VH-VL binders against o46895. Designs and how they scored, part 12

Target 1, 223 residues: o46895
Amino acid sequence: MGSNKIKNLVQYEIQDFVSLNKMDTKSHDSLNLNVSKKSRYLLHRVLTNQLINNRSGNACTKTRSEVEGGGKKPWKQKGTGNARAGSSNSPLWKGGGVTFGPKPRTFSNKTNKKERLLALTTALYLKSNNTKVINLDNLDFTNLKTRDLVIKCSNLIENYKKDQKILFVAEPTASGLWRYVKNISNVDLIYTTGLDLKKILQAHHIIFTCKALNDVKEVFNEQ
Key: E = the ipSAE of ESMFold2; O = the ipSAE of OpenDDE; V2 = 0.75 times the mean of E and O plus 0.25 times the DockQ between their complexes.

## First folded at step 5 (VH-VL)

Design Ap (framework fv_alextatug; at its last look DockQ between E and O 0.01; V2 from the best seeds 0.00; counts 0 for: pae E 23.4 > 2, placed apart)
Fold by ESMFold2, look of step 5:
Structure Ap (fold): chain C 223 residues (1-223), chain A 127 residues (1-127), chain B 110 residues (1-110)
Amino acid sequence: as target 1 above (223 residues)
Amino acid sequence: EVQLVESGGALVKPGGSLRLSCAASGFTFSNAWMSWVRQAPGKGLEWVGRIKSETDGGTTDYAAPVKGRFTISRDDSKSTLYLQMNSLKTEDTAVYYCTTESFTLEDLGPYYYMDVWGKGTTVTVSS
Amino acid sequence: QSVLTQPPSASGTPGQRVTISCSGSSSNIGSNYVSWYQQLPGTAPKLLIYDNNQRPSGVPDRFSGSKSGTSASLAISGLRSEDEADYYCAAWDDSLSGYVFGGGTKLTVL
């Protein structure tokens, strides 16, 4: 076996966000999380790449790394030319794709998709004892006030403290939640289309919606 | 002209060993990642494994059915890929193809495909 | 047995459009690009489509590919008798750390 990762099954109790009183019956869901055998190195490298991208003029956007529909486009290298006669980097980039194996690793600080996904699942596993899953179906966004959201968060999280950071992870269609979260200084929100390693690592508590957990479940539960 | 020519296919008894070769020409072999793919008679394609270029670490990956029995190696000075097959089983009977592994670069890593294929060499494992 | 699922056969008449499906999972097609290979009778496979929908030089534009979620599709427009072949989809699988093929589809031109 040559794998640098181990799959871990994590079980979550699903709670109704409107009613947080203990119920006689509770449902569960689960997620297989790949965990890097070299978690400290992986998390440092991927986090560093995220911070470097945020400092450049080309900050990473959630939609650029998660394109849907027509599939990914081959990378076209710009700025190389005329002096690259023969079999070198030019042939690999000329025809709109690579026809031979990868070039030497010259892109230090670059993060590939598999490495970023492993960092995310590793981080979620490390936070698993502080992660909860909620059902939002009963929540009426039109009558919700910021104070009510704060009270619900404090009831959801056992031993809640004001200085702890709470991160919601929601499906993109739950954009109404953002209007309330933005007004609470220790609460943040990310969407499943833009999972953010820095915010996951900074969070003391993570709250998935059921739909968000389902969005990532197939991707994280690899064969 | 890019060419891959496999050789070394033979009739072998179960438990035996065999070494396949793939002679490459028309490209810079030392920069290439290389793969083996097999096809049992009347069946579909099955990936066997790959070897990266030495500049990318020279590491190998294998399909589960062949792990521990097959070894992929390369000799860049001879532009030749090898497949050492040990502890052969009747289920290893197939045409074995040598192929180049190409990729497109993306921010999240390369995306691979099998670009150039050889004509194959036949391995038969039977008593 | 194949990790990717293809119909065992497909057929069409000359000039028609035929599609061949390929079904996978989040660890392969859902996370990686799909390639397609054509194998004419008695010959080695040949790359037909890479990166879901890109054609190598020399492949006619009547061959096209697409991907949606964990499924992919190869379409052949203007079917010709010379298109009679076996067609295989393939992708890298993240969980297996390996390349996986479909079981193949035998295309018959009636």
Scores: ipSAE 0.000, ipTM 0.402, lowest interface PAE 23.4, mean pLDDT 75
Fold by OpenDDE, look of step 5:
Structure Ap (fold): chain C 223 residues (1-223), chain A 127 residues (1-127), chain B 110 residues (1-110)
Amino acid sequence: as target 1 above (223 residues)
Amino acid sequence: EVQLVESGGALVKPGGSLRLSCAASGFTFSNAWMSWVRQAPGKGLEWVGRIKSETDGGTTDYAAPVKGRFTISRDDSKSTLYLQMNSLKTEDTAVYYCTTESFTLEDLGPYYYMDVWGKGTTVTVSS
Amino acid sequence: QSVLTQPPSASGTPGQRVTISCSGSSSNIGSNYVSWYQQLPGTAPKLLIYDNNQRPSGVPDRFSGSKSGTSASLAISGLRSEDEADYYCAAWDDSLSGYVFGGGTKLTVL
């Protein structure tokens, strides 16, 4: 899709997570994002593929040959007054096999790597107005409470609503953040190593760490 | 025991200024969210504004009728809450209560409530 | 003119059960927990109920709160003479970014 993309520079305001309301702690950073001209189509396609690939496909029924028992003809062919039957495992019997029932299968729909990346960058661009970048350098994780995190989010995000989804994007080394985020129903955390298009699209607000933003820059510059 | 003692209530003329104080004791003031609530004579309760703890950002929120005229501040070293009232109007006449604010983090919270109230101080704005 | 709507008055005889209603909207009661305050004559308000139905220490169990949709209710069982007071409901309003109170209900014990 190289011919159908536009490069956009998105500027972010960086805010200190400890002193959210102090203007002197704010700085700026930027991210170059490739944006698809057919954003809806691309995002839909990639998202659908992601959902398809996430299917387990483990549904399994037993055929007449796989059902335990059978082998003996239930009764003689004629003279019984009953319908003819060859096996007790017949699908016609209660407890018999299932004809044309589901069998385990793999749901796979391959997505081009470039297409996936373009979808991610497009999604991030679309969410840019609702994206905040925070600096965690001054944050002491040892004394942080889940409550504090929620309050900080409410202060960080303009027009914060409790029912809106917040997505944290952090660097892999920010493992301590997970402990506080996991108990908050409307907040999710992903790492830069596992950017998830579905989660990005579902999020009302996205919060990047400075380090995460830098990681993403490196990944996007390689495309 | 948590105690809140308001002071500074006085008679002032319209357009005047007044500063109310609330002395807090019996709890860690620096961690507490604080609010002001007022009650006009013979009327109901009206929220004026709040200030969060410094650790939670120290931000303030104000009711529309007082926004731009009133300022809430705190001195944690003195365990004191302040309400600076400028450009006072006759409709600002009320008993002003200092309150502690608590909240519950549940079901996509936080959810807020005012748990302890002072006795109030009377502000009268009259020509 | 109060954002939350309460009946201006309620009455009951000693021993009766009295219910005070509080009606709001999706931006306040619909989205936030409700608190109730009791104000005895000539005194400061006191927290009576928080988080829709929770009682602070010292509040008798004859006081109960409930919430459904955009409405809340305070129930007082076994009404006593000392329950004569003004009762206010309150909730945070997301649209106003502030607390809102009901107009108050004057409860008279006959």
Scores: ipSAE 0.027, ipTM 0.618, lowest interface PAE 4.7, mean pLDDT 88
ESMFold2 (binder alone), look of step 5: mean pLDDT 90; pTM 0.929

Design Pa (framework fv_pimurutamab; at its last look DockQ between E and O 0.07; V2 from the best seeds 0.00; counts 0 for: pae E 11.7 > 2, placed apart)
Fold by OpenDDE, look of step 5:
Structure Pa (fold): chain C 223 residues (1-223), chain A 124 residues (1-124), chain B 107 residues (1-107)
Amino acid sequence: as target 1 above (223 residues)
Amino acid sequence: EVQLVESGGGLVQPGGSLRLSCAASGFTFSDYYMHWVRQAPGKGLEWLGVIYSGGDTDYGNEFTSRFTISRDNAKNSLYLQMNSLRAEDTAVYYCARESFTLWDLGPYDAFDIWGQGTMVTVSS
Amino acid sequence: EIVLTQSPATLSLSPGERATLSCRASQSVSSYLAWYQQKPGQAPRLLIKDASNRATGIPARFSGSGSGTDFTLTISSLEPEDFAVYYCQQYDSWPYTFGGGTKVEIK
């Protein structure tokens, strides 16, 4: 994959979330993103692996030995006119054990760390045109209403539609934002510590906080 | 209706430059990889390059120095800037949409929508 | 660069006959192969994607098969409108490449 990636500098405009105006000084920030030339293939693989790994695998059936009862032979071996039976827990009986039934298992598919990171950076790059960066420093969370947040999002995003998914990416310390986002059906919030490829790909619009962007920069630059 | 319409073709002298345009309608243009493909008269199809939704580009090896692909998502337009044109560049130029979006699960990588093409003739 | 070789270059058949077109890749392209139909004076039309999936609106007489390096486009019964040039294309890796094409003509 080394020869099939391109490093790109993406520039973002920083907007004050309160005024939704461009900040006067350094109204732009940038993010270096590695982009795979085989982006579709990479994203598909990584996404599929993510979905596989997210399977719970908790399906469980009881075998004949795990079903309660069955300690006594139901009838004598010969002379009854019935078929031979050894236990009432036999899978041949109603209420008996299940043979070759599902047992708890772990679904795992190995994804290389570098590949996963490349997928994330690629996805972010592809979404760059639909990504906004906001400054929350002047936002008073104490007096903010959920409705206000929606209005701000609608003003921030060109051609905002209510059915479009918005993904907020914030720093872990931005705990106040969660209160307002959790009740909005089309808005999701993730933290920089848990960047999710699926959520990034599903989002129509991505909104980064300035601090989140910086966190991501640090992570990406360390690789 | 999903449609691509190429324009800007014509007659140009060797060494000249030409800019082709492709106007997209009927779909969210910004979500798609867009490609340029050309076809010389009586010849096969030749891939020229791609532009990603984010604006990054990749070209065939022989076109990197002379051809530049760009896009304006606000205008739903794709462009091909051709410089230092040669006689062998005479061809019908097509813009094509790659049938992949970030919203789709699975690989849909083929060109599902094509423009009608625009003819470029390089001749003295 | 992945080279796609199509065979035969020309296929002469009559309406109602079965057409079998081959596309061979110089290296594995998995299932990332498409087939296009092109009629004179028209843009290519997508027929098959992912080696075997028909595009929307494509008749059932068109079918694709294969994986890796060997691919086949089959037209079960040729209709008059099926006489055209057919191209295969790989989209496994950059640069995308096309085959040289197979011309299906009337015998």
Scores: ipSAE 0.015, ipTM 0.532, lowest interface PAE 8.0, mean pLDDT 86
Fold by ESMFold2, look of step 5:
Structure Pa (fold): chain C 223 residues (1-223), chain A 124 residues (1-124), chain B 107 residues (1-107)
Amino acid sequence: as target 1 above (223 residues)
Amino acid sequence: EVQLVESGGGLVQPGGSLRLSCAASGFTFSDYYMHWVRQAPGKGLEWLGVIYSGGDTDYGNEFTSRFTISRDNAKNSLYLQMNSLRAEDTAVYYCARESFTLWDLGPYDAFDIWGQGTMVTVSS
Amino acid sequence: EIVLTQSPATLSLSPGERATLSCRASQSVSSYLAWYQQKPGQAPRLLIKDASNRATGIPARFSGSGSGTDFTLTISSLEPEDFAVYYCQQYDSWPYTFGGGTKVEIK
């Protein structure tokens, strides 16, 4: 995978979320993003794995279907239902789960981590033209109204439409922001400790806090 | 009405080249992975390759050097460039839509929409 | 590459009879197995995906079962329009592969 990537510098202008005035030149920040040369293949594979794992839970590595296969009963072979029954047109899945247990692996956890990280940096690069960085230092969470947050988002984002999805990426210590984001259907929040590929890909606009951007520099530095 | 229509088939001499087209309508073409599949007369189906929504491709092992899949999302069109054709390439060529997109809830899908095919005959 | 072996190659039956078609994979494909129907001069038609999920508009007489390496398509009571060739396909890994087909014909 390393030979199939290109490092790209993305530069961001930092804006004060309260005043929405642009800072001078010393308020710029940047991110070096590794980008897969086969970006859609990578994103498809990693996103698919995320969707399967989130829907399957513990069933992704073991299944009762393997045990039932040796029953020798004169009955209709049980239709293969898996934990993804909710993702099919049929509501009547019966079996569920993955049909075989985990196989012995060498280095698979390290490659999965590197692959997931490359998918995240690739996705962020693809969204870079719709990504903003804000400074929240002056924001008083105790006096923030939900309507004020909507107005500030509409002023921050060029050609804002209320039906567009906005994703905040914030540091874990910015927990006060969730209190307001949860009330706005087109706005979502992830923390730098829980970067989510699906949410990044679905967002029309991404808004990093300055502290979150610094956090992801450290995360991506281990790439 | 969701529809795929192939064109560009015909008679070609061995060693020749041919470019097939697939016109898509009735759906957001840019959201879908598209495939080419062929079927020799009286034979089974053979997968040739996939093109992802952004233009990246993967091929069956035998086709990576001679066949090129491309797409033009603005024109809702899928293409197959075939070079160095051989008699064994004589087949009906289908374009097919994989229903999975990055926004889909499922991990992988089968081919839910097929064109009617275009015949390619490679003969001296 | 994963080889799919379909049996029987030809199944000669009368309308109203039950048809049982087998597809065996050379290695596990989990549940990523589809079934297609193809009539002469026509493109394939998706019947079943994910081993057992009936595609939209497919009659209830078509059912799929199996997991891992052994899969079955069952047509509970053959109608005249069901006499066709049936293909299985795996989409667990590249390259996607098809079985050789089972022709269901009128006895």
Scores: ipSAE 0.000, ipTM 0.439, lowest interface PAE 11.7, mean pLDDT 76
ESMFold2 (binder alone), look of step 5: mean pLDDT 91; pTM 0.933

Design Pb (framework fv_pimurutamab; at its last look DockQ between E and O 0.16; V2 from the best seeds 0.00; counts 0 for: pae E 9.6 > 2, placed apart)
Fold by ESMFold2, look of step 5:
Structure Pb (fold): chain C 223 residues (1-223), chain A 124 residues (1-124), chain B 107 residues (1-107)
Amino acid sequence: as target 1 above (223 residues)
Amino acid sequence: EVQLVESGGGLVQPGGSLRLSCAASGFTFSDYYMHWVRQAPGKGLEWLGVIYSGGDTDYGNEFTSRFTISRDNAKNSLYLQMNSLRAEDTAVYYCARESFTLYDLGPYDAFDIWGQGTMVTVSS
Amino acid sequence: EIVLTQSPATLSLSPGERATLSCRASQSVDSYLAWYQQKPGQAPRLLIKDASNRATGIPARFSGSGSGTDFTLTISSLEPEDFAVYYCQQYDDWPYTFGGGTKVEIK
């Protein structure tokens, strides 16, 4: 086709997290998700850029002095598999042209904001069959145990397997969830202010809070 | 025992249509991305397209107008609808499973399970 | 689209010899390259993925190397059952493409 994206409506039934198997009210919500016609290409490019930018951030903040003095020391790549370093340096960069003194080296490849947004909406669409929406209004964090959170997740997710990764997506004001999630090895949390393509793709199940879904509507509403 | 079995091949006239099926067993079909690949007699392999777990597809450029990939997760079945067939579409058609590891930073992976193929002959 | 050029087209070797198969991409594919073995009348079998990672059940005599544009499949000591055609395949960019194949003849 001529368009590089397709708009898709995804609908969710809202479930009460406390009384998971009994719904308080019938409530539904939805997202209009733009999905790339070349989804794998887009996801690959944006994810590769995210990984390169994460290395640049680490290098700039922690290894800047060591890189400048290191000579032929090995790059911090940690090993083989899913390698990015060899390919990112050969065709695009024109070597070292710095004439005004030493500057930190960079690996950055830039991805514009529109591409990142399309990658995020595409990834969420691809995960839509494994995405649930919950209402946290009735949850008392002072009485919540880590084990109780795991049990609630197992009841929410059909055919739950304990080795599957669960990603919560929450509004920034839901700080109570982080204190419980951080101690569970297969559960992770991101906020709507910091959506992360890698974590979305790695998750077997995604759980939005109602408030987070509303935040995401506003983030994705324009394009 | 993980297995893919193609069916539906045969002789068809130019301009005709044919629908291939791929039956999956021994794994959770709905969790996997599935591909179609063809091989003309005596020639190499040609990728046709992919269908994701949720039903989205991507195709090779030549195939976007004539071929449609679909799946029925309840029946563990993958399909290839081929329309407006030409003599150059004569080939063995394979279905293939993409190795499923999202930890490797995305849906892109090699094809770890292949069916035995079904022969399509397009001839007047 | 990304063209994969395999060389040589045919490699005639005896059992016990080392086989070296080359695959060159028209542009960088990072490490998103796989190697398949196809015996006469059979479907392809995955040998190597991500340039160097052996698939489950593949003997250690098969190894892959390379990144970017230049890739190599090495069979350290040929066994009689290694007679086959070997294909490289990239999965970095649409459309996915295969090389033209290298036929390894045992003798």
Scores: ipSAE 0.011, ipTM 0.457, lowest interface PAE 9.6, mean pLDDT 75
Fold by OpenDDE, look of step 5:
Structure Pb (fold): chain C 223 residues (1-223), chain A 124 residues (1-124), chain B 107 residues (1-107)
Amino acid sequence: as target 1 above (223 residues)
Amino acid sequence: EVQLVESGGGLVQPGGSLRLSCAASGFTFSDYYMHWVRQAPGKGLEWLGVIYSGGDTDYGNEFTSRFTISRDNAKNSLYLQMNSLRAEDTAVYYCARESFTLYDLGPYDAFDIWGQGTMVTVSS
Amino acid sequence: EIVLTQSPATLSLSPGERATLSCRASQSVDSYLAWYQQKPGQAPRLLIKDASNRATGIPARFSGSGSGTDFTLTISSLEPEDFAVYYCQQYDDWPYTFGGGTKVEIK
């Protein structure tokens, strides 16, 4: 049975984020990505597991014993003309306990680390045509405005549309970028320490920093 | 209109080479996995290979050494380079688009668009 | 590779009759199975994907069913234009493979 994995070398063009000049500041970098031959299945499984694991599970109802009140029989057993009742907290009463209602629980579905990684690499590969790599070394975060960031993104991304989701992937030390990204509705930021499959898949465009790309290389090559 | 148009077919001698082209129009070509499928006269369909959106390729085992699939996204074109052609390679060659949705961001979908096919005849 | 076996090889029916075509996979392909129609001199046309979903523009008389290893294409009432060769194809894993085809011919 042939290997269910394909190794792919993806080449990225690196652009200076300040000048966005294609000609003078364009360099190339590459990323080796493992791609599953069963990408659809893998991505679906891993994504589903991620979603399952993200469930809060905090739904809680009170049983008859947990509802405040009760303890006294509402009326005598016979001679009242009413139906028999043992407690005012009975689930038969309005305001009573809930029988077999939801209780807090943990939703967990374990995914193998290797599968999760393969899903991430596969997803990144699939998005490779819509992935840009930028160099932020010359970017002055002190004087940067959110508007400027949007303009830069619009210039960086071919056929940019305002409704398209852009995912920035940065190194953890790029804390300054968050200040500008947080107010843009269609732009999200994740760090290399927390690559999110869902966000990658939802993104129309992905923008890596050079440092982030290197971080990812290290992680992917170690496995 | 979404369409694929194959070209480049013809008569070639055994051992020869031929390059087929498939021109895509009406959709974002670069987003799609593209496939080559052939059909020998009077026979069934045979999958040859795929080129991913990222440019990587996968082939049927019997075709890996002789056939090369490539694409030019700027020209919305798919190519099949065939080398060392044999008589058994005589067939109609189809390019096909693998369906793509926002919810299925990869392969593993049916072929929703086909070209008309181009006939390749390998004969002495 | 996953081998798809179609049966029967030839199905002779009259217009208005019900056609039932079978495709069996050598291993499970889940629901990743498509059906194609091919008329002479034409390219294949997608009929059904994901075992049971009709492609756009496909008449309601075409229906697909099955999962795992056993799949069925049903034509509820054959029209004259339905006489063609039908292929199943799996797209669960590489390499993609086709069945041998079922020829639906006029009786």
Scores: ipSAE 0.029, ipTM 0.570, lowest interface PAE 6.0, mean pLDDT 87
ESMFold2 (binder alone), look of step 5: mean pLDDT 91; pTM 0.933

